# Miniprotein binders against q96jn8r1131to1294: the designs that were tried, part 142

Target 1, 164 residues: q96jn8r1131to1294
Amino acid sequence: TLEFLENHGKNILLSNGNRTATRVASYNQGIVVINQPLVPQLLVQVRIDFLNRQWTSSLVLGVITCAPERLNFPASACALKRAAWLLRGRGVFHNGLKICEKFGPNLDTCPEGTILGLRLDSSGGLHLHVNGVDQGVAVPDVPQPCHALVDLYGQCEQVTIVNP
Below, E stands for the ipSAE of ESMFold2; O stands for the ipSAE of OpenDDE; V2 stands for 0.75 times the mean of E and O plus 0.25 times the DockQ between their complexes.

## First folded at step 13 (miniprotein)

Design yi12 (at its last look DockQ between E and O 0.91; V2 from the best seeds 0.87)
Fold by ESMFold2, look of step 13:
Structure yi12 (fold): chain B 164 residues (1-164), chain A 82 residues (1-82)
Amino acid sequence: as target 1 above (164 residues)
Amino acid sequence: SPEEIIEEIKKLIEEAIYLAMKGDKTKAVELLQKALDLVNKLGDTEFQKAVDDALKAIDKGDPWYAELILDWALYLAEEKSE
């Protein structure tokens, strides 16, 4: 099954057969990566398990095209300057640059229990799903192979991989 | 030296983002204003604009975006000094 990689942010503790990631300190150092690359038939879903509203800003979703087993992750996904596409709030970011102001819902407003999904379509478009509802193409042509990434940033302190 | 100034700016930014993440906008703004004073000593107009934009992001309650802006500005400032 899908699992979070053992190579992850320094403040992450993996549990539940590496399907649950918890940020156990501070607001950052919370990057986790799914162990299999995205393919068109694969929907990667995570449930928001715990939000700490004492922090500002929340999780980031995205993909990276570098092999994740060898990466030295930065403290925050915003510092990924190569081979990264990120969804945060309503924004879409590529290699640290905002490429879309408004896509899908504001991810910072998703409550505990929200299921967020990422998949590639047959044309290499990256889709966001929110509670099973496709939000459309966030990024039209993502290079493959790519891996799904979650940054348990700010408010987001725990997520769990869920099967479709 | 420019390298010492950049290192002090990094420390101020890191603390400012942490405080903004905890909701202490007032203290975060104070630290970024101090960082801006140091950026002015570098004469780096793009970095000055980045600090101004980051201050606006913090005021809007978006410290993630402030961190993104400032991380880029630090990266570019370090490349200029190389």
Scores: ipSAE 0.818, ipTM 0.909, lowest interface PAE 0.7, mean pLDDT 92
Fold by OpenDDE base, look of step 13:
Structure yi12 (fold): chain B 164 residues (1-164), chain A 82 residues (1-82)
Amino acid sequence: as target 1 above (164 residues)
Amino acid sequence: SPEEIIEEIKKLIEEAIYLAMKGDKTKAVELLQKALDLVNKLGDTEFQKAVDDALKAIDKGDPWYAELILDWALYLAEEKSE
């Protein structure tokens, strides 16, 4: 069963069998990691449940290749300096460096109800799915094992893991 | 000391990003300008450039990117001070 790990950002409250993450304070400290590592053809999806418009920006999606159970999460995914590939807005970042400027739809403008997915293909390419539509390869070769990461940042206040 | 200056810069950055995330770009910029003054005391040109870039990001309405830039800058500055 896909769940968020108990090791999470300080402002996160887990519920619904750890399938729902809610950021209960501020705009940050909202990183969560899904328990099962991504394997080829496994589609992991989260739904944006609530947006808090007092903040700017929105969630960050990505993967990490370090052990998530022991990771001391920074306040924001943008501070991850190693073993991190992030999707934010239309950008793709690796360890804090932008490696792609224009990829897929703008994650900052995804409305509530949007379902975002991550999937590895057989070649290690990380795909972004938006409402069930494969947006293509965001990261061409991701080391394995890796875990899906969601940073409930800015407007994004709650997400829930959903099945395909 | 450089360490003390960096800590003060860190606080200003944290506040600035918070305000930027709230949509108060003006106040965020003011705080980053104060941070820049402290950075200048360090003589860290890379950090200075980072603050300038962050200011541009704030101006463009992208506080997340500003935070990213500044987090790197702080990280590097702290390493230099050790």
Scores: ipSAE 0.890, ipTM 0.945, lowest interface PAE 0.5, mean pLDDT 96
ESMFold2 (binder alone), look of step 13: mean pLDDT 83; pTM 0.797

Design yi13 (at its last look DockQ between E and O 0.92; V2 from the best seeds 0.86)
Fold by ESMFold2, look of step 13:
Structure yi13 (fold): chain B 164 residues (1-164), chain A 82 residues (1-82)
Amino acid sequence: as target 1 above (164 residues)
Amino acid sequence: SPEEIIEEIKKLIEEAIYLAMKGDKTKAVELLQKALDLVNKLGDTEFQKAVDDALKAIDKGDPWYAELILEWALELAEEKSE
């Protein structure tokens, strides 16, 4: 079954059989990683459970290609320079660069209850799903193996892994 | 030394991003302007541009993007001092 890894950001508390992640302090130190690598038949979905609108900006979603079990996570996913592909707001980011200005909906506007999904297609393309609706290919050729990552950043204080 | 200046810049950036995340743009901008003064002493034109771009991002209400820009610039500045 899908779980968040025990190796996570310093401000994260795992619960619900490691399927729920809560950021319990500040705005950062909230990186969590899904325990199985993405394969074409796997859809990883998380539900936004709680947003604190007193912070600015919200969650980051993406994939990491480094082995996550022993990685020393930075405070924020934006500091993952070469091993990560990130979706934030409407942008797609890699190596500290915005590689796509406008992809999918603005993630900062997703309300509590939104279900966000990541999967690879048969060509290695990374797809974002929003409430079951495929938003298309965010990144055309993601290196494998890779793991889904969520940064509980800013407004986003809790997410839960859900089954499709 | 350059290392002392970079460490001070890092502290200013961390505090500025925290304040911007809390919605205090005015104080975040003040701290980044102080950071820019220190970056000017280093003579690092790429870092100067990064701070200017981060200031624009904060003004637009996008401190995440400001943090991304500044983390990259700080890494490059640390590499140059070696």
Scores: ipSAE 0.795, ipTM 0.895, lowest interface PAE 0.7, mean pLDDT 91
Fold by OpenDDE base, look of step 13:
Structure yi13 (fold): chain B 164 residues (1-164), chain A 82 residues (1-82)
Amino acid sequence: as target 1 above (164 residues)
Amino acid sequence: SPEEIIEEIKKLIEEAIYLAMKGDKTKAVELLQKALDLVNKLGDTEFQKAVDDALKAIDKGDPWYAELILEWALELAEEKSE
């Protein structure tokens, strides 16, 4: 069963069998990691449950290749210093560097109810899914094992893991 | 000391990003300008450039990118001070 790990950002409250993450304070400290590593053809999806418009920006999706159980999460995914690939807005980032300017829809403008998915293909390409539609390869070759990461950042205050 | 200056810069950055995330671009810029003054005391041109870039990001309404730039720059500055 896909769940968020108990090791998470300081402002996160897990519920619904650890399938729902809620950021209960500020705009940050909202990183969660899904327990099972991504394997080829496994589609991991989260639904944006609630957006708080007092903040700018929105969630960050990504993957990490370090052991998530022991990770000391920074306040924001942008500060992950190693082994991180991040999708935010329309950009793709790797360890602090922007590696793609425009990819897929703008994550900052996804409304509540949007279902976002991550999937590795057989070649190690990381795909973004939006409402069930494969947006293509965001990262061409991701090391394995890796774990899906969601940073409940800015407007995004709640997400829930959903089945395909 | 450089360490003390960096800690103060860190606080300013944190506050600036918070305000930027709240939509108060003006106050965020003010705080980053203060941070820039401290950075100048360090003589760290790389950090200075980072703050400038962050200021541009704030101006463009992208506080997340500003935070990214600043967090990485801050770490580099801390490493230099050790």
Scores: ipSAE 0.880, ipTM 0.940, lowest interface PAE 0.5, mean pLDDT 95
ESMFold2 (binder alone), look of step 13: mean pLDDT 81; pTM 0.777

Design yi15 (at its last look DockQ between E and O 0.93; V2 from the best seeds 0.88)
Fold by ESMFold2, look of step 13:
Structure yi15 (fold): chain B 164 residues (1-164), chain A 82 residues (1-82)
Amino acid sequence: as target 1 above (164 residues)
Amino acid sequence: SPEEIIEEIKKLIEEAIYLAMKGDKTKAVELLQKALDLVNKLGDTEFQKAVDDALEAIDKGDPWYAELILDWALELAEEKSE
């Protein structure tokens, strides 16, 4: 069963059988990782449950390609400078460098209730899904194994893993 | 020492990003200007440019990107320190 790992950002509280992550303080320290690596046929989906519009910027989605169980997460995903591919706003970032200015919708505008998904295709391409709609390949060849990551940053204070 | 200056810069940046995240651009800019004064004491021109770029990102309402820029600059400054 898909769950968030117990190894997570310091401001995260896990609940609902570790399927719900809540950021309980500040705007950062909110990195969570899905416990099963992405493989073809696995669609990892999270629902945005709660946004606090008093903060600026919102969640980051992505993958990390190093083993997450013992990793020391930085305060914010923007500081992941190795083994990371991130989708933030409309941008795609690799190891702290912007590699695509506009991909898919602006994640900062996604309202509560939006379901965001990540999966790999058979070529190792990373796909973003928004409310069940495939947005195409964000990253063409992500190494395996990789794990889906969410940074409950800024406005995003709660997400829940949902079934496809 | 350079290490003490870098630690004070790091503290100023952390608080500036927090304030920008709360929507207080005026106080965030004020703290980054103080950080720039300290960066000038280091003589680190790459860091000076990073602070200017971060100020632009904050002005445009993108503190996440400002944080990204400044995190790189801090990492590079720490690597240069003896």
Scores: ipSAE 0.841, ipTM 0.919, lowest interface PAE 0.6, mean pLDDT 93
Fold by OpenDDE base, look of step 13:
Structure yi15 (fold): chain B 164 residues (1-164), chain A 82 residues (1-82)
Amino acid sequence: as target 1 above (164 residues)
Amino acid sequence: SPEEIIEEIKKLIEEAIYLAMKGDKTKAVELLQKALDLVNKLGDTEFQKAVDDALEAIDKGDPWYAELILDWALELAEEKSE
């Protein structure tokens, strides 16, 4: 089953069989990684459970190609400078560099209840899903294996892995 | 020493981003200005440019991007000081 790994950001508390991640302090230190690597046609989805509006910005989605079990997570996904593809706002980043200015809906404005998904297609393209709707390829040709990453950042204080 | 200055810059940046994330843009800018003063002591023009860019990002309401920029800058500055 899909779960968040025990190796996570310092401010994360896992619950619900490690399917729910809650950031319990500050705005950062909230990175979690899903245990199973993304394989073609596997749709991994998380639901935004709670937004704390005292903060700006919101969650970051992405994938990493390094071993997540041994990764020393930085305070924020923005510090991931290697083996990382990130979606935040409407931007796409690779190893700390913006590679796309406008993609899909603005993740910073997704309300509670929004279900966000990541899926690899047969060509290695990483797709973003929003409430079940495929937004298209955010990142083409992502190396495998890779793991889905969620940074509970800013407003986003809780997410839960949900089934498609 | 440069290392000590960088550590102080790092602290200022952390505080600035925190405040920016809280929505206190004014105080965040003030702290980054202090950081800029320290950067100037290092004579690191690349770092200076990064702070300027981060200030612009904060002004535009994007502290995450500011954090990204400054994280790069800190990393590079630390490498230079080694």
Scores: ipSAE 0.889, ipTM 0.944, lowest interface PAE 0.5, mean pLDDT 96
ESMFold2 (binder alone), look of step 13: mean pLDDT 82; pTM 0.788

Design yi16 (at its last look DockQ between E and O 0.94; V2 from the best seeds 0.87)
Fold by ESMFold2, look of step 13:
Structure yi16 (fold): chain B 164 residues (1-164), chain A 82 residues (1-82)
Amino acid sequence: as target 1 above (164 residues)
Amino acid sequence: SPEEIIEEIKKLIEEAIYLAMKGDKTKAVELLQKALDLVNKLGDTEFQKAVDDALYAIDKGDPWYAELILDWALELAEEKSE
């Protein structure tokens, strides 16, 4: 079963059998990682449970290709400068560099209840799903193994892993 | 020392981004201007440009991108001072 790893950002509290992550302080220190690497048959989905509109910006979604169990996570995903591909707003970033200006919907506008999904296709392409709808290939050639990552940043204070 | 100046700059940046995330753009800009004064003391042209770019990002309502820019700049400045 899919769970968030116990190694996570300092402001995260895990609950609901490690399927729910809550950021309990500040706007950052909210990185969580799914406990299994992505494989083509696996769709990882999280639901946005709670947004606090007092903050600016919202969650970041992505993948890392280094082993997450002992990684020292930075305060914010923007500081991931190696082995990371991130989706933020409508932008796609690789190791801190914007590689696409507009992909999919603006993640900062996703309301509570939105279900966001990540999967790999057979060619290593990373797909974003929004409420069950495939948005296409965000990143064409992600090395494997890679792990799905969520940064509960800014407005996003709680997400829950949901089944497809 | 350069190391002490960089540590002070880092603290100012952290507070500035926090304030920008809370929507207090005016105070965030004030703190980044103080950070820029210290960066000028280092004579680090790349860091000066990074602070200017971050100020622009905050003005446009994008503190996440400002944080990204400044994280790069801090990393590079720390490498130069070793």
Scores: ipSAE 0.809, ipTM 0.902, lowest interface PAE 0.7, mean pLDDT 93
Fold by OpenDDE base, look of step 13:
Formats: sequence, structure tokens, C-alpha cells
Structure yi16 (fold): chain B 164 residues (1-164), chain A 82 residues (1-82)
Amino acid sequence: as target 1 above (164 residues)
Amino acid sequence: SPEEIIEEIKKLIEEAIYLAMKGDKTKAVELLQKALDLVNKLGDTEFQKAVDDALYAIDKGDPWYAELILDWALELAEEKSE
């Protein structure tokens, strides 16, 4: 069963069998990691449940290749400088460096109800799915094992893991 | 000391990003300007450029990117002070 790990950002409250993450304070400290590592053809999806429009920006999606159970999460995913690939807005970042300017839809403008997915293909390419539509390869070669990461940042206040 | 200055810069940055995330670009810029003054005391040209870039990012409505830039800068500055 896909769940968020108990090791998470300080402002996160887990519920619904750890399938729902809610950021209960401020705009940050909202990183969560899904328990099972990504394997080829496994589609991991989260739904944006609530947006708090008092903040700017929105969630960050990505993967990490370090051990998530022992990770000391920074306040924001932007501080992940090692073993991290991140999708935010339309950009793709690797270890704090922007590696792609324009990819897929703007994650900052995804409305509530949007379902975002991550999937590895057989070649190690990380795909972004939006409402079930494969947006293509965001990262061409991701080391395995890796875990899906969601940073409930800015407007994004709650997400829930959903099945395909 | 440089360490003390960096800590003060860090606080200003945290406040600035918070305000930027709230949509108060003006106040965020003001705080980063204060941070820039402290950076100048350090004589850290790389940090100075980072603050300038962050200011630009905030102006463009991208506080997350500003935070990223400033996080790098802080990390580098802390390393230099050790």
C-alpha cells in the first residue's frame, strides 16, 4: 500500500492511513515521501486536495535517491542539493540546479482536484502524469531505487495519494 | 563577526521569503536590501550577486526560485566563514 512515510516535514499532519498529507502551518516544512520506491511502470499519483491562496507558488514533485527514513528534511525542497530531482512550475531541477526551463504544464497553476503522477519507464526515465495524461520524460535517467517526493509548498495545503 | 553577520542575513532572508510568499513583494525587497547591506560588509561578491538574482526572482513573482538562490548563497557563505 502506498503511504507517506512518518518521516516528514514539521508542518505536515498525516491522515487517512497516511495517504493524506496536510500542511497545517505556514507555507513550508511540508515535504513528504511515499513509502514504496518507484519501480518501472509503477504509477504513483497524488491529488491536490486544497489550495490556500494566501500563498504564492505551489507544490513541488520529485524523487530522491537517498534513504528517506533517515533524511532530515529541509524547510523546502529547494534546499535539497543531493540526490534530488524536482519538478516545480514548468522547471526541472537536479540537486538545486535548473536543468529544464519548460516542461509540461505549470504546476503552480494546477487547480484543486488535479491528479499528478510520477512513473519510471523501462529506461529509467521519470514521467510526469497530469490527470492521467503522460506529459513525457521529465528526467531521462533516474537512479534506482528512488522515492517519490511531494513538497506541500505555498498554495498546496493538502494532497492525497490516489490509485490509478 | 562574519558568523554573526551571516546569522543576521539568514534571518532577514527567511523573513523576506516569507513575505514574498505572502505576496508582499515590496516588504520582501526591503528586507533583502537590508540583507544586501550586510552581505556587502562581508565582501562576498558571489553572495551579493545571489541577492541581486533573488531580488529579480521576487520581482518576477517567483519566490521559490529566490529561496533556492539564497539557500545556495547562504550555504556557500557559511562554508567560507568556517
Scores: ipSAE 0.889, ipTM 0.944, lowest interface PAE 0.5, mean pLDDT 96
ESMFold2 (binder alone), look of step 13: mean pLDDT 82; pTM 0.790

Design yi17 (at its last look DockQ between E and O 0.95; V2 from the best seeds 0.88)
Fold by ESMFold2, look of step 13:
Structure yi17 (fold): chain B 164 residues (1-164), chain A 82 residues (1-82)
Amino acid sequence: as target 1 above (164 residues)
Amino acid sequence: SPEEIIEEIKKLIEEAIYLAMKGDKTKAVELLQKALDLVNKLGDTEFQKAVDYALKAIDKGDPWYAELILDWALELAEEKSE
């Protein structure tokens, strides 16, 4: 079953059988990683449970291709300069460089209750789902193995893994 | 030394991003302007441009992007100091 890894950002508290991640301090140190690599038949979904409007910006989604169990996470996903593809706001970023200006909806405006999904297609393309609706290919050729990542950044203080 | 100046710039950037994340654009800009004064002492033209881009990002309400820009600039400045 899908869980968040115990190796996570310093401000994260895991609960609900490691299926819920809560950021308990500040705006950052909130990176979490899903325990199983993405494969074409696997849709990883998280629900936004709680947003704190005191902060600016919101969660970042993505994948990493480094083994996540012993990785030292930076304070914010924007500092991942190696083996990372990120979706933030409307942008797509690879290793700290913007590779697409506008893809899908603005993640900073997703309300509580939004279900966000990541999956690979049979060609290695990374798809974003929003409330069950496929937004298309964000990244055309992600190396495998890769793991889904969420940065509980800014407004986003809690997410829960949900089944499709 | 350049290393001491870079460390001071890093602290100013960290505090500026925190304030921008809380919605205090005015104070964030003040701290980045102070960081820019120190960048000018380094004579690092690319870092100067990065601070200007980050200030624009903060003004638009996008401190995540400002953080991204400044993280790159800081990494490149540290590489130049060998």
Scores: ipSAE 0.825, ipTM 0.911, lowest interface PAE 0.6, mean pLDDT 93
Fold by OpenDDE base, look of step 13:
Structure yi17 (fold): chain B 164 residues (1-164), chain A 82 residues (1-82)
Amino acid sequence: as target 1 above (164 residues)
Amino acid sequence: SPEEIIEEIKKLIEEAIYLAMKGDKTKAVELLQKALDLVNKLGDTEFQKAVDYALKAIDKGDPWYAELILDWALELAEEKSE
């Protein structure tokens, strides 16, 4: 069963069998990691449940290749400078460096109810799915094992893991 | 000391990003300007450049990117102070 790990950002409250993450304070400290590593053809999806519009920006999606159980999470995913690939807005970042300017839809403007998915293909390419639609390869070759990461940042206040 | 200055810069940056995330661009910029003054005391030209880029990011409505830039800058500055 896909769940968020108990090791998470300080402002996160887990519920619904650790399938729902809610950021209960401020705009940050909201990183969560899904327990099972991504394997080829496994589609991991989260639904944006609530947006708090007092903040700007929104969630960051990505993957990490370090051990998530021992990770000391920074306040924001932007501080992940090692073993991290992040999707934010329309940009793709690797270890704090932008590697793509324009990819997929703008994650900052995804409304509540949007279902976002991550999937590795057989070649190690990381795909973004939006409402079930494959947006293509965001990262061409991701080391394995890796874990899906969600940073409940800015407007994004709650997400829930959903099955395909 | 440089360490003390960096800590103060860090606090200003944190507050600035918070305000930027709240949509108060003006106040965020003001705080980063204060941070820039402290950066100048350090004589860290790379950090100065980072603050300038962060200011531009905030102006464009992208505080997350500003935070990213400033996080790099802080990390480098701390390394230099050690």
Scores: ipSAE 0.890, ipTM 0.945, lowest interface PAE 0.5, mean pLDDT 96
ESMFold2 (binder alone), look of step 13: mean pLDDT 76; pTM 0.706

Design yi18 (at its last look DockQ between E and O 0.94; V2 from the best seeds 0.88)
Fold by OpenDDE base, look of step 13:
Structure yi18 (fold): chain B 164 residues (1-164), chain A 82 residues (1-82)
Amino acid sequence: as target 1 above (164 residues)
Amino acid sequence: SPEEIIEEIKKLIEEAIYLAMKGDKTKAVELLQKALDLVNKLGDTEFQKAVDEALKAIDKGDPWYAELILDWALELAEEKSE
């Protein structure tokens, strides 16, 4: 069963069998990691449950290749400078460096109810799914094992893992 | 000391990003300007450039990117002060 790990950002409250993450304070400290590593053809999806418009920006999606159980999470995913690939807005970042300017839809403008998915293909390409639609390869070759990461950042205050 | 200055810069940055995330661009910029003044005391030109870029990011309404830039800058500055 896909769940968020108990090791998470300081402002996160897990519920619903650890399938729902809620950021209960501020705009940050909201990183969560899904327990099972991504394997080829496994589609991991989260639904944006609630957006708080008092903040700017929104969630960050990505993957990490370090051991998530021991990770000391920074306040924001932007501080992940190693073993991290991140999708935010329309940009793709690797270890704190932008590697793609425009990819897929703007994650900052995804409304509540949007279902975002990550999937590795057989070649190690990381795909972004939006409402079930494959947006293509965001990262061409991701080391394995890797874990899906969600940073409940800015407007995004709650997400829930959903089945395909 | 440089360490003390960096800590103060860090606090200003945290506050600035918070305000930027709240949509208060003006106040965020003000705080980053204060941070820039402290950076100048350090004589760290790379940090200065980072603050300038962050200011541009704030202006463009992208506080996350500003935070990213400033996080790099802080990390480098701390390393230099050690």
Scores: ipSAE 0.891, ipTM 0.945, lowest interface PAE 0.5, mean pLDDT 96
Fold by ESMFold2, look of step 13:
Structure yi18 (fold): chain B 164 residues (1-164), chain A 82 residues (1-82)
Amino acid sequence: as target 1 above (164 residues)
Amino acid sequence: SPEEIIEEIKKLIEEAIYLAMKGDKTKAVELLQKALDLVNKLGDTEFQKAVDEALKAIDKGDPWYAELILDWALELAEEKSE
């Protein structure tokens, strides 16, 4: 069963059997990681439950290839300079460097109720899903094992893991 | 010392990003301009460029990207001060 790891950002409160993450302060310290590594064809999905539009910018999605159980997370995912691939806005970032300017929809405009998914394909490509629709390969050949990551940044104050 | 100046720059950047995240672009820009004055005293041309790029990102409503740029610049500046 998919859950958020107990090791998470300092402003996160886990609930709903560790399937719901809420950022309870500020705009940052909101990194959460899914407890199981991605395997080919496993679809990890989260629903955006609550957006506070008084903040600017919104959630970041991605994967990390470091062992997440005891990792010391930075305040914001943008500071992940090793072993990280991130989807933010329309950009794709690898270790803090923008590698794609325009992929998929602008994540900053996804409303409450949007279901966002990550999966690996058989070639190790990382796919983004939006409300069940595959947006294609965001990142080719992601090293395994890797874990799905969500940064409840800015506007995004709550997400829940949902079954596909 | 250079380390004390860099720590002051870091405090200004953190506050600026927080204000930009709350939508207060004007005050965020003011704090980054103060940070730029300190960066100029260090003579760090790469850091100067980073602050200029971060100011553009804030103006476009993208404080996340501003934070990314400035985090890199701080890391590099700390490395050079060694």
Scores: ipSAE 0.836, ipTM 0.917, lowest interface PAE 0.6, mean pLDDT 93
ESMFold2 (binder alone), look of step 13: mean pLDDT 81; pTM 0.775

Design yi19 (at its last look DockQ between E and O 0.97; V2 from the best seeds 0.88)
Fold by OpenDDE base, look of step 13:
Structure yi19 (fold): chain B 164 residues (1-164), chain A 82 residues (1-82)
Amino acid sequence: as target 1 above (164 residues)
Amino acid sequence: SPEEIIEEIKKLIEEAIYLAMKGDKTKAVELLQKALDLVNKLGDTEFQEAVDDALKAIDKGDPWYAELILDWALELAEEKSE
């Protein structure tokens, strides 16, 4: 089953069989990684459970190609400078560099209840899903294996892995 | 020492981003200005430009991007000081 790994950001508390991640302090230190690597046609989805509006910005989605079990997570996904593809706002980043200005809906404005998904297609393209709707390829040709990453950042204080 | 200055810059940046994330743009900018003063002591033009860019990002309401920029800058500055 899909779960968040025990190796996570310092401000994360896992619950619900490690399917729910809650950031319990500050705006950062909230990175979690899903245990199973993304394989073609596997749709991994998380639901935004709670937004704390005292903060700006919101969650970051992405994938990493390094071993997540041993990863020393930085305070924020923005510090991931290697083996990382990130979606935040409407931007796409690779190893700390912006590679796309406008993609899909603005993740910073997704309300509670929004279900966000990541899926690899047969060509290695990483797709973003929003409430079940495929937004297209965010990152082409992502190396495998890779793991889905969620940074509970800013407003986003809780997410839960949900089934498709 | 440069290392000590960088550590102080790091603290200022951390505080600035925190405040920016709280929505206190003004105070965030003030702290980054202090950081910029320290950067100037290092004579690191690249770092200076990064702070300027981060300031613009904060002004535009994008502290995450500011954090990204500053994280790069800190990393590079630390490498230079080694």
Scores: ipSAE 0.889, ipTM 0.945, lowest interface PAE 0.5, mean pLDDT 96
Fold by ESMFold2, look of step 13:
Structure yi19 (fold): chain B 164 residues (1-164), chain A 82 residues (1-82)
Amino acid sequence: as target 1 above (164 residues)
Amino acid sequence: SPEEIIEEIKKLIEEAIYLAMKGDKTKAVELLQKALDLVNKLGDTEFQEAVDDALKAIDKGDPWYAELILDWALELAEEKSE
């Protein structure tokens, strides 16, 4: 089923059949990608398992449209300047540009146990789910194929893929 | 050389973001001000504005956004020096 791809940030250890990602050092080098592209009717969900309050800021969630198996990921998702759409805090970013100031909840305030989901709708719109509640369209027309991405940044040190 | 100055700026930025991520705004600002002095030697107006914007982001408690701004500026500065 759904797993984190073996190509990931340098500070990530995968466990639980590659369904759990843990950042084991520093605040960065924590990018992980889901091994299957998003298609309509596929809901990718991750649970926030562990937050370390020593750090500032938290996870980034998003998609990339490049094939992820051989990419050399940057230290932080903010450096993805091509083929990336990111949700961080309340902002939506495309290739390093903020395109929406306020979408959904502030991801930096999501506690341990929060389940975050991504799916495409039939029009190519990217939806965020929070604890099962659809927050609406974050990005209206994502090119396909694309893969869900999580950056275990700052406070976020562990996430697990959960099946809907 | 411009390459040596850019490399020193990059090291200062990396350390500044690390300190800001740990909550040490004061030291992070100090390092970015040192980076700004070096950016001024390059005469790169866009980079100067990026450092000012990153300082504002750190002041607001948003080191992720500061990192985003500065990563863009470093990428452009490296392209100019190539």
Scores: ipSAE 0.826, ipTM 0.909, lowest interface PAE 0.6, mean pLDDT 92
ESMFold2 (binder alone), look of step 13: mean pLDDT 82; pTM 0.784

